# VHH binders against q9xw16: the designs that were tried, part 30

Target 1, 132 residues: q9xw16
Amino acid sequence: MSGWNAYIDTMTAAAPSIKRCAIVGAADGSVWARTEADNVFKASEEELKTFVALFNDVTQVPAKGADIEGVHYVVPRTEESLIFGKKENTGFFAVKTKSAVLIAVYEGPNEVAAQVRKAVESMQTYLNNAGY
Below, E stands for the ipSAE of ESMFold2; O stands for the ipSAE of OpenDDE; V2 stands for 0.75 times the mean of E and O plus 0.25 times the DockQ between their complexes.

## First folded at step 1 (VHH)

Design p46 (framework vhh_7pa5_2; at its last look DockQ between E and O 0.03; V2 from the best seeds 0.00; counts 0 for: pae E 14.9 > 2, grease 25.8 > 24.2, placed apart)
Fold by ESMFold2-Fast, scan of step 1:
Structure p46 (fold): chain B 132 residues (1-132), chain A 120 residues (1-120)
Amino acid sequence: as target 1 above (132 residues)
Amino acid sequence: QVQLVESGGGMVQPGGSLRLSCAASGFTFDDYGMSWVRRAPGKGPEWVSTISYSGSYTSYADSVKGRFTISRDNAKNTLYLQMNSLKPEDTALYYCARDIYEGSYPLDYWGQGTQVTVSS
């Protein structure tokens, strides 16, 4: 568990606009690591199971949006292995690896979204290369 | 000053190929994902393809999947779109854009566009 928390710390250090994030199992949405305490990632495992199943067909997501932490996000479009959402000045990036889904919720204008995407992609690449 | 300059458009027969280029300047190119967006006569913008900042991840609209390939050369600050098996419905003005992850198509720092016409 603490090993996986180091990856959470790496992402949040790389992109300070990330407010909450988690690494979950791609098959079942089980939490491997997440931000805690004042920055706790609040999604239930049942919500996460529903969320990771969206990666089975990302093309359907923009029509419905996505729910994270009980908050409904508009999903303007998806990319292969990427779902991102917007709600006012908040947003999220979720990416799929071989066995994990990384979810990062951030606050700030669109200018910070690229920094958050870069941090999430760096971790996505690292985990894929590590066999996860 | 951010600038994006597209080139490589032209007229081609159905089934033909074209390669578009986009020269970027005025920002750190390899910090941003980049996209191609097109606008056909009388229609709104349609997202075509995106490439991540490193080039490790690419994505395509269903209408172009298997026919178009997006790529980038971060050392040259250049984005490319290789278009194969072109169809009349690919006729449009093609724009490159810096991806700010908003909307169904990128909005930030669009270029002037390059015209692609596919006709017999």
Scores: ipSAE 0.437, ipTM 0.719, lowest interface PAE 2.4, mean pLDDT 88
Fold by OpenDDE, look of step 4:
Structure p46 (fold): chain B 132 residues (1-132), chain A 120 residues (1-120)
Amino acid sequence: as target 1 above (132 residues)
Amino acid sequence: QVQLVESGGGMVQPGGSLRLSCAASGFTFDDYGMSWVRRAPGKGPEWVSTISYSGSYTSYADSVKGRFTISRDNAKNTLYLQMNSLKPEDTALYYCARDIYEGSYPLDYWGQGTQVTVSS
């Protein structure tokens, strides 16, 4: 297990509503770590390459939404380093660090989304401070 | 331009019922979840209920659970809130809003509100 897997475990432990999670390269969408086994993160390389490229111009994302693991999400709004989406009782948070994109897919009512966001943004802050 | 227009508010006695409506326009209604929020005088906004784009998922604040029912008619671009067993503490200005993400504020789009007053 790589060191990046520990960060996956940290996020999933912090927010039990996270079903799947991945850390990918911001430049090319290469997978550095992801949830495995029953909760395997299933996004393809091509999909991740397209997804991370959304951060090049986040202002366009709400108009077209975002796809993760073959699922289309509505994106209500974006921030410079944050893309989040919703689909009924599911959603995702994706945050960009200096060199990575953290993606967390969750399931639950709106109340749990705040905890998921906090978990991902906490990791974002940690990794940024660490130079990643 | 996104527009939301609430209606159906009024004054009722405790134990009474009201049905609120929200007419939506300016966006693809059936692509978005919708929510009701309310604001009582002197208080901040309170999330009331949310319904998914298809209507297959609903959620409620504990304060209204079992008494309120959220629904939608996508063919009519309309959101509804059936309020039964109303209590004085339900008195508030009720807003419909386009998908309140995480239940946080401010909301990106909401209506002007419809007043609900529950009083003996």
Scores: ipSAE 0.077, ipTM 0.491, lowest interface PAE 2.7, mean pLDDT 91
Fold by ESMFold2, look of step 4:
Structure p46 (fold): chain B 132 residues (1-132), chain A 120 residues (1-120)
Amino acid sequence: as target 1 above (132 residues)
Amino acid sequence: QVQLVESGGGMVQPGGSLRLSCAASGFTFDDYGMSWVRRAPGKGPEWVSTISYSGSYTSYADSVKGRFTISRDNAKNTLYLQMNSLKPEDTALYYCARDIYEGSYPLDYWGQGTQVTVSS
């Protein structure tokens, strides 16, 4: 638990526009770490189980969208290991590693979205190389 | 001011190869994904390939998969498209485009294009 919080801190430091984020198990959505205190990531375990299952076939996700923290996002497009959701001036990036899904919720225009994606993609690469 | 300048197009026989380049300036190149898009005569734009900001992920349209390779050199602010085994249906004006999402949307800046013509 406590080791995984360091990865949360690394992502939020790399992209300050991230408002909330989490690392959850890819198989079941169990929370390994999340932003806490002032910016608690509040998705339920049931919601996260449904969310990580979207990675079983990302091609189906644009048709139905995705829910995080009770908010419904339009998903304009996905990649094999990435889901991008948007709603108004907010959005999320989620990326899958071998064992985990990294979720980052941000606010701001599309210019800040690139920094958020860079932060989660860098961590995705790091965890994959470490066997996670 | 964002600028994207494509080069490397030309005429080539079927089965030949070309390498396209896209010189980028006016923005932090390694913060953005990049895409190649092409427009054949009389057709709308067709997505060809995308590369993530770091180069860690690439994707290709089925029509070019196995024949085209996208790459980038972030130290030179340059995007590349290596095109092998060219076919007449690859004839098009090829544009590089900046992506924030790295998957054709949003494409917020486009170059002027470089013409590729595959003919006997």
Scores: ipSAE 0.000, ipTM 0.189, lowest interface PAE 14.9, mean pLDDT 83
OpenDDE, second read of step 2: ipSAE 0.021; ipTM 0.343
ESMFold2 (binder alone), look of step 4: mean pLDDT 84; pTM 0.846

Design p47 (framework vhh_7pa5_2)
Fold by ESMFold2-Fast, scan of step 1:
Structure p47 (fold): chain B 132 residues (1-132), chain A 120 residues (1-120)
Amino acid sequence: as target 1 above (132 residues)
Amino acid sequence: QVQLVESGGGMVQPGGSLRLSCAASGFTFDDYGMSWVRRAPGKGPEWVSTISYSGSYTSYADSVKGRFTISRDNAKNTLYLQMNSLKPEDTALYYCAAEYSDLWGYFDYWGQGTQVTVSS
């Protein structure tokens, strides 16, 4: 039996520039798995509940931005199942599947961001195909 | 390493004009699409305009179409925003942002912003 931590390990192996990430429930923001120790993903339960609710109407997000780990990110644009943001040299990609939201926080330039986006979208496709 | 420095903001009356500039350094300017993003008081940040790395493609938010013109000078590593017929609702901190052409709507580098105030 595989645990959700294996998916965290897969994403961080595919994109080593991911500083912290988590897989949370799409309905309530409950944490299924997250990075640990020196890379612990520190978002509160209430913050995650608020964050996953943004996927109910992504068109409102660019006007408000998004908060992850107490950091307010500028969200310049959204797609139906993708919210991404930037604050100086730090950024995130968050994607929604049928049952989950994957959040990856990274640091670095465009090449790094593109790699992180690809890793997150690949995992999104895998989980959707697996029925999650 | 990477630096984006906005300038040209200020205070103007409704119907006035301003020209914003963004000086880029520390990266290959010609390889990046460039955007202007603004943040109004009490509101979240909103995308304003984008220009492709070559300058041949531009796009604008509906609220600024026909009033604002984005342009760039790759020889000078500089991005511009010509703002005409300014309205009080254009009052905001304006940011320069860099993105690859393949990642339209995603920004890699952000400037510190230049304040535009339209009043009276």
Scores: ipSAE 0.000, ipTM 0.138, lowest interface PAE 12.9, mean pLDDT 81

Design p48 (framework vhh_7pa5_2)
Fold by ESMFold2-Fast, scan of step 1:
Structure p48 (fold): chain B 132 residues (1-132), chain A 120 residues (1-120)
Amino acid sequence: as target 1 above (132 residues)
Amino acid sequence: QVQLVESGGGMVQPGGSLRLSCAASGFTFDDYGMSWVRRAPGKGPEWVSTISYSGSYTSYADSVKGRFTISRDNAKNTLYLQMNSLKPEDTALYYCAKGDLYYSEAFDIWGQGTQVTVSS
């Protein structure tokens, strides 16, 4: 199988501290793959459409924050293709590729956050090189 | 524009205590996590501690865990670092910073910092 769920499995294997994650379309926020069952990524399609639109101008995001799974995160800063947020002991990293946005939600201290960021950025590089 | 002014540093003996303060202005302080970062003589910057925007969650570098306490007063736009059981290895310039600097590979240090020197 070459389905998108294989990439979810790869990311969670690389950073086991990822609690929930998803791969969504950059243009519309449509879900290509996400964690399910006890690790279900709960964001609605309306929320994801709004979220991926943030990548059209990341400089506005720190002023407003970002909503994922009905949770409002403070976004302290952004990079060209990276939005990350914090809410107490939880956080997320989201990266944009040519065609996709990868979102990973984690819980834990900064050491955990660094591992999650590395996993997400590694997958971003892989997908960009694969033409996605 | 963002301004961060650190204070409270000084010279202490090993085992002593200091309380650092950071006065923040130019942004909505209670919307952001805040961090303390230090630079020891001849070394690169080291992340020390982070506190969430609400003050409910904190994180610490292993080297300071159990000895330092980060806190904030959102009504006063002020960040604090209580430093107990100080060691010579804690000697450094201490900077406060907007956001969780652990995610940044290059630290945007906005202030002059405050010097902490632990004798012996």
Scores: ipSAE 0.000, ipTM 0.125, lowest interface PAE 11.8, mean pLDDT 82

Design p49 (framework vhh_7pa5_2)
Fold by ESMFold2-Fast, scan of step 1:
Structure p49 (fold): chain B 132 residues (1-132), chain A 120 residues (1-120)
Amino acid sequence: as target 1 above (132 residues)
Amino acid sequence: QVQLVESGGGMVQPGGSLRLSCAASGFTFDDYGMSWVRRAPGKGPEWVSTISYSGSYTSYADSVKGRFTISRDNAKNTLYLQMNSLKPEDTALYYCARSDEYLPYYFDYWGQGTQVTVSS
């Protein structure tokens, strides 16, 4: 959707360390928008359906980790609407809104991770306020 | 000090073309997304187009899609808007805006604007 693609563009512009990102439906993991071309977000529909279901009980996630784009991430802890993971110099932040899950994959040190998290949480707040 | 200076506006007939430029200074241009926003007489601001920090991603309002092209030259700290097939309803003051790092369609710095008038 061209409208949702504008949010992808805004995210990658606001946090340049985001390598790939997507906005997916919270109920089914259906892709609303994602980065494309050289920065294509590669998660399968099956993987995304499994991933969004993790938000039904985030307390179970740190024990098993999470898979995004076929990469297994260690999840050190979760918050009510936030799952984040680390694998070496790569990581992700995923946040749930009323009807969407926003996933951002980044590369860089912890200082970069903090900036990416702020961008993702700001987008979460904006989408919730917009009714999504 | 952040400065955004637009140029290239003018008067053109329907079906004509104009190329707008925005010279940016006072910040690291290639760390930020950039946008064009317009305000027509008696109307509120309308977002027109956005380009990512690298130029790899662009997005357009439905009203201008297929007619306008946003681009940037990071070596020159300059943003462009190529406007083709102009219509009277494109008449507006066009602003260059720096995209906020955290909020979609929130712009923390705007230029002074450049006037585009499309008249028969």
Scores: ipSAE 0.000, ipTM 0.120, lowest interface PAE 15.2, mean pLDDT 82

Design p5 (framework vhh_7pa5_2)
Fold by ESMFold2-Fast, scan of step 1:
Parts: sequence; C-alpha cells; structure tokens
Structure p5 (fold): chain B 132 residues (1-132), chain A 120 residues (1-120)
Amino acid sequence: as target 1 above (132 residues)
Amino acid sequence: QVQLVESGGGMVQPGGSLRLSCAASGFTFSSYAMSWVRRAPGKGPEWVSTISGSGGSTSYADSVKGRFTISRDNAKNTLYLQMNSLKPEDTALYYCAKDRYSSGWYFDYWGQGTQVTVSS
C-alpha cells in the first residue's frame, strides 16, 4: 500500500482543511491508503464495505444518509460518482473512480467545503486517467 | 505534456522472465527518480522499485529483492524493469511512475500500465 500514501499526501497538501481521508477499493471497500497517527481515518472494514456499496444506487442515499467513522451524515443530494454529506460544522466528499473510492472528511465553513471538493475531484480525474 | 508509456508485459510460466520498458517524454528525464508500482487483481497497489535520476541508487520491495532489477537509459528517456524467477503472485498491472521528489512515495505522473500474468 505504500505507493498510495503519496496520493493521500497530495490531497491533504492541496486542501489542508481535510482532517482525515482514505482511498478504498470500489468493489469491496478494502483500504489502499489512509491518513494515520493523530488524524487516523477510523472507519472499519465492515463500514467501508457498506459505504462503497452506496455507489451501486446513489439515488437511495439522500433518504437514508451515510455513515463514516461511526458518524451519521445527512446527504442532501448525490451525483452519479459523488456522495457528500454534512453534520453541523463537519462534512465529507466521496467520489468513485473506475476501481477506487476517495473519501475526505473536513471541518469548516462552505469556502473550505468547496476547496475540499475541488481537491477530491482533481484526484478523481487523475486516477481515472491513470486507469484506476 | 508529460507522457509515460509502458510495454513488455505478457504471459509467462512460473520461473520465467520478462523485461518491462517505459518510454518517457515531456520532461527532463535524468532530473527525476522513477519508480515501478504494481496492482494485483483484487488488491491495492504495491511499490516495487525506485531508481535515482542518475541511475546511481536503486531500492526494491522485499517481495522482489534478488529477482527484479530496475535500470534506466537517460540518453533514450527509457526506464526498465528486468523481472526474473517470476512467481504467480507477481501477476499484476505494472505502472511506470515519475517521482516528484525522488522519495519513492510522491508520484505526480503515472503511465497506463502493462499487464503481467504468471501462470502455468
């Protein structure tokens, strides 16, 4: 997994407001890389397997919300390859590529959220172009 | 425009050999460390090997030490991976990666990949 940590570092450098993030397999939610130490991404393998399955039918997600790291987020709407959620001053953006799902958890106002989304979508484009 | 194009993959039997190539363009090749990274079916990516810009320093993952050799030809802007004593667990898509900081971890450009399948 060591090589994938470079993508985690790239995302957090592009959007320093990202508190925790991970890159996981789209098919099974297996962790390829995640933030560690004081900002460790704490989602269980069981939770991630459930989460990536949401991309099989994103239209159902706003009615149920989404759980990440044991926190329930309200999902106001979805796009084909994007799920995002809010809980007070905290939120997340998750995007699906050909073989991966990128998840970034952030804290801050709407300006911060916009920058996090931009960073996640830029990485999504890069990985899709690289065949991932 | 930076481009990396891998080639040389294919099917081999266990114990066989393959040589992968990566043709680089759009940047000063000799100024950057280059790496090989692989992704096996159903698994996350694994760093395989890195070579410094001059070719004077190399490093390898424990799983391939003694079997794989990374090299480069700066006059031809080409990176190579000589793979000997191949095992079924070496089956993967192999990527050429440009290392921004010669660290083996920060890749700012990846190629399309070349498939290696080791089976009897």
Scores: ipSAE 0.000, ipTM 0.134, lowest interface PAE 17.0, mean pLDDT 82

Design p50 (framework vhh_7pa5_2)
Fold by ESMFold2-Fast, scan of step 1:
Structure p50 (fold): chain B 132 residues (1-132), chain A 120 residues (1-120)
Amino acid sequence: as target 1 above (132 residues)
Amino acid sequence: QVQLVESGGGMVQPGGSLRLSCAASGFTFDDYGMSWVRRAPGKGPEWVSTISYSGSYTSYADSVKGRFTISRDNAKNTLYLQMNSLKPEDTALYYCATGPEYYDLSFDYWGQGTQVTVSS
């Protein structure tokens, strides 16, 4: 049976440049699935609660930035259901569905960022169509 | 409306240099990574180079690495490609494209392109 970890595997297969990722509850930031072991997504419960709350008013995020895994990211702009950030050679894409937030952290130049964005947006579409 | 206007192409002999420019309007230029893509006669598009929105990260196709330099001026909403040591194989129509969303060679171009011809 494919649990939520199967969706993590699908995203990382679609975009191998993803270093760590997670699927968390949109209401509370509770972890539904995340990369494990050497690729463990390290965000604390408090950090994730704060992060998912950013989707309540994405227009304020570029002024404040966002914190993931103890790293403060510059957020250059947001879209209705998308927050993305950059810090040196590390970046992230986060998308909100009805019930979940998908977070993917990548490392590398902006060419790989495009592949990561496509992977998380494809999963966002799939989950929304599945009622999540 | 997003507009990209390429310029700076021309005819040059092998070993010569050209500097391409791409003037961007209709979007917040400094929020987007930018790429140069070229299309040689009768061939599909070939990615050439990409630069991050801040200019901190650049990447190049193996065929141009060490010869081409991508740069940007966010105050002027302009992308550049400095092309040195040009080869006949560099002959192509050169396009600029927006965004970190570009990763494959299947996208359509926003600009008209600028022609680069390298011949003796």
Scores: ipSAE 0.000, ipTM 0.124, lowest interface PAE 14.3, mean pLDDT 80

Design p51 (framework vhh_7pa5_2)
Fold by ESMFold2-Fast, scan of step 1:
Structure p51 (fold): chain B 132 residues (1-132), chain A 120 residues (1-120)
Amino acid sequence: as target 1 above (132 residues)
Amino acid sequence: QVQLVESGGGMVQPGGSLRLSCAASGFTFDDYGMSWVRRAPGKGPEWVSTISYSGSYTSYADSVKGRFTISRDNAKNTLYLQMNSLKPEDTALYYCAKYESDYGLPFDYWGQGTQVTVSS
């Protein structure tokens, strides 16, 4: 396969509870790939630029929360290169690799969050090992 | 290390009030729904109330509905149970628990509980 969309497809196949996801540049938040059609990831370039900058100092994030697709999420804690947030039965996991940030938005109870986190962290490991 | 530490119990007369607290540590508190469960002497555990991870959804057992209020402070990793109009039937050891519906009993108990005694 020739494009970054193949990695989007891999993540959504591994965790069907992912409603929308994207792979963006870690330096600027530029979209490399995202879910489309009925599952289009709707974050603006300006929002994504702000979001990826959070990885410059993850310790600040729990005090401020994070905005994705115009939705403000409570961020309870950050871990190394992981930011995750909650709002009711909606949540997200975002992980940073060497050159990218992966963002997955999901819906469902806390039990499905574990499946989503595993899918995102598996892709993070794969991309880091591939030099991305 | 996962820890849940309950407090606020005591002895009270019928019609009185108590506020229970549960201090949570060792896990991401905001990621879990939380529940209060009680056990009266010689009986099995009885579910009392549940609150979602955000605090937006709550549910109550019919026996306590309208008298008890569950709440949480995610900034302090603390769960609360405000108990009003207490009855002798509310006498029990009260536990807080993470809500995970797929494991045996629907709750994991990590605290020693806090005793509530309602007696004249």
Scores: ipSAE 0.000, ipTM 0.071, lowest interface PAE 20.2, mean pLDDT 80

Design p52 (framework vhh_7pa5_2)
Fold by ESMFold2-Fast, scan of step 1:
Structure p52 (fold): chain B 132 residues (1-132), chain A 120 residues (1-120)
Amino acid sequence: as target 1 above (132 residues)
Amino acid sequence: QVQLVESGGGMVQPGGSLRLSCAASGFTFDDYGMSWVRRAPGKGPEWVSTISYSGSYTSYADSVKGRFTISRDNAKNTLYLQMNSLKPEDTALYYCARELGDYSYGMDVWGQGTQVTVSS
């Protein structure tokens, strides 16, 4: 309730396949919370600013892909408030709320991605209901 | 073991409506997002719509926005697609798919799908 790091902990507990994640401002990509230490989310402020701007027109993203932590991901499709991508056995889900973007990077085969997507969408719903 | 069985397709005139159903078995339905994917004659698979595990979030392809509504009944392990204002371009085999990952909405398809034909 009191700190944004609690939401990071909630997502990673719900989907252990999440290796790194962050909650950032939708307008500017400013970091509100992220995984730290051995699982530190490594994206720069400039990269995050560029990434959150992709939500201004998600229909253009599959043609270009997306960059997170210096890694270029293939984006097979987008949905109204969701961008997801893949590279080898790794991937990400990113969802936009009213004022935030949640980014979760996972590692492993595609069969684990369902739990990651569930955790990210659950948090998206919670934050939207909380006015974020 | 895991199975998705589509039904509710048929022949309809332009402007008509159909409701598709997908009965899920062999897995915990309310733990997964679900999608509808279609394959039109001479085309590859096209993603149509997705619904989150709880039903709180939905998304649609631009070609169907405002006309189609995806929903689910987790108590009945059933996914639905309400299709209104149908166009000849909506003619396709419709598959439901379980989201196992970023690419698997069109890959985890079971059964033969349900045929929707829109013609005058």
Scores: ipSAE 0.000, ipTM 0.267, lowest interface PAE 12.0, mean pLDDT 83

Design p6 (framework vhh_7pa5_2)
Fold by ESMFold2-Fast, scan of step 1:
Structure p6 (fold): chain B 132 residues (1-132), chain A 121 residues (1-121)
Amino acid sequence: as target 1 above (132 residues)
Amino acid sequence: QVQLVESGGGMVQPGGSLRLSCAASGFTFSSYAMSWVRRAPGKGPEWVSTISGSGGSTSYADSVKGRFTISRDNAKNTLYLQMNSLKPEDTALYYCAKGYYYGSGSPFDYWGQGTQVTVSS
């Protein structure tokens, strides 16, 4: 009965360097769950709709970058179902499942980034196996 | 903190109509997708419908498409489900859920106690 918040809690426990994160619908970017209070994920529904549409062709994303919470991130490269970006010492990882997109914004060096990526990809695998 | 309170259920004849309401509190209602989910006797939960935070996007299970309409009033923090052309197969406890619910394995985020809908002659 923990709802979608349980997945937010699981990811942030696995990678404490995640500052804000959300689970959104892959079709429309609608928010299913997000961090709140001191860690509120602030992206608008319109921004998220634009963001999830990037997964229709991830190979085009490095040329354009990506916007999350009004911040423009440089996307150095993409992988199938994975978009990640950097802006100074801040970054994000976003992965697509069948029905959802998981977005995690973090701060820290590359070592921290690897931990965040692993947490997000582990949750991606879990949700795909569960049918989402 | 988060509360969802469903109402509007009851007993109705096949072909009848009911409107369900869900009063939400404890979160920024307009920022979240909201869903209706039902549990029929002896079955697992079935996703019925979802509406985006702005109300600009809606989706429906094939079993209810064309008969049910999901809507929301963000000024009142209230979610609605208008149910028309009700069938005996629609008999279930109906829950509202914060966020999206899709399929029997989906997690629920702060659903309430539900409201019973019984369709029988």
Scores: ipSAE 0.007, ipTM 0.394, lowest interface PAE 9.5, mean pLDDT 84

Design p7 (framework vhh_7pa5_2)
Fold by ESMFold2-Fast, scan of step 1:
Structure p7 (fold): chain B 132 residues (1-132), chain A 119 residues (1-119)
Amino acid sequence: as target 1 above (132 residues)
Amino acid sequence: QVQLVESGGGMVQPGGSLRLSCAASGFTFSSYAMSWVRRAPGKGPEWVSTISGSGGSTSYADSVKGRFTISRDNAKNTLYLQMNSLKPEDTALYYCAKDLGYSYGPDYWGQGTQVTVSS
């Protein structure tokens, strides 16, 4: 019955290569919706608070990397509202909207990563237009 | 076509230094951030350092901070990596990259230059 889970479903339908994802509050990292069961997004509340704070100054992130689900990712570069990371054949894309941060973890080669980025950026645009 | 040619690798003892170069052509060099990425034998690629197009901003992996310095000469279309206080764990094939893309695979980089740190 969660309205926010409909957006998770939309993203995973657009990019089936997303292994796990979540929508969290931009101010505090509180989970609004996430994948569950066999695809459960496992980040702790403390980790998510730390992660969303990275959007306060994305220029510092490439030097430090980012932690998601207890995994440390190298962040090669950032854009104003986009942080992405890579570790071997896994990676993530995280985008910030007015009030939310969308995080998607994937596994696969370059073409898979491109599809995942497109899906999260499309949802970012949709949510911004909806006032979120 | 974009071309990246790395050079300057070699064999050195722990504590030694090497300077890597990357000659770039086929694009407006000063308009793009440039990076160094390395791959140790049997391991996946690791991002090492990035420098902005103007050279005004740099970032480094924690494993190399304080030891490596990235720089560029936009008049010569050349990227550099000064490597000091080299450790055995720095042994890897080093790649120059215009765009790190969504993958650290060699499909998006030059051919690389080998750095071996051993006694």
Scores: ipSAE 0.000, ipTM 0.181, lowest interface PAE 12.3, mean pLDDT 82

Design p8 (framework vhh_7pa5_2)
Fold by ESMFold2-Fast, scan of step 1:
Structure p8 (fold): chain B 132 residues (1-132), chain A 120 residues (1-120)
Amino acid sequence: as target 1 above (132 residues)
Amino acid sequence: QVQLVESGGGMVQPGGSLRLSCAASGFTFSSYAMSWVRRAPGKGPEWVSTISGSGGSTSYADSVKGRFTISRDNAKNTLYLQMNSLKPEDTALYYCARGPLYSSSWYDYWGQGTQVTVSS
């Protein structure tokens, strides 16, 4: 079918707590695929450009937080290719591959957050092995 | 500069096999994922299969899983598609594409295509 949209479908099926997600270009934040319809991922092109640039130096992110879909998230810490944040009962995980950034927004407690993280990291591993 | 040249198509009876090749030039072949995409008359393009730059990862459309095998030879800059157990619905022009999966934004070099016709 739709190539990159199949990966969106795979991520949303892997963790039911994922409400919205997207795959964007690491260099410019251009959208490759995103959830649509009832679960439309609403980040603007400008916001995504800013967001993917955070991966140039993830160590600066906890001091400032991160914005996705106009929502400001507290980022407690980062790992080399991982930024995650929390805002009340909503959170996100974003991982960088060679060519892409995967972003998943979820709702729920820490137990569902662990599920979402595994889904996103599994896709990150798959795409890295596929050369992206 | 960038060129993709498909070959290996032809006419075959249902249940038969064909092996498609794509000769690539003008870019560092091993640095790009490569895909096969097909287009049947009167229909839009359908993604068939993708292989990573290293060849370590492959993916397939549900319609061809278990029947088609994608592979590559980076030393020869060549992409392959082994097609077994061919069905009439596999009849299409098959294109070699540079890029991961079918997305009009990401297949930036399609070859001329090679015709596969499966009929009795």
Scores: ipSAE 0.000, ipTM 0.134, lowest interface PAE 13.3, mean pLDDT 81

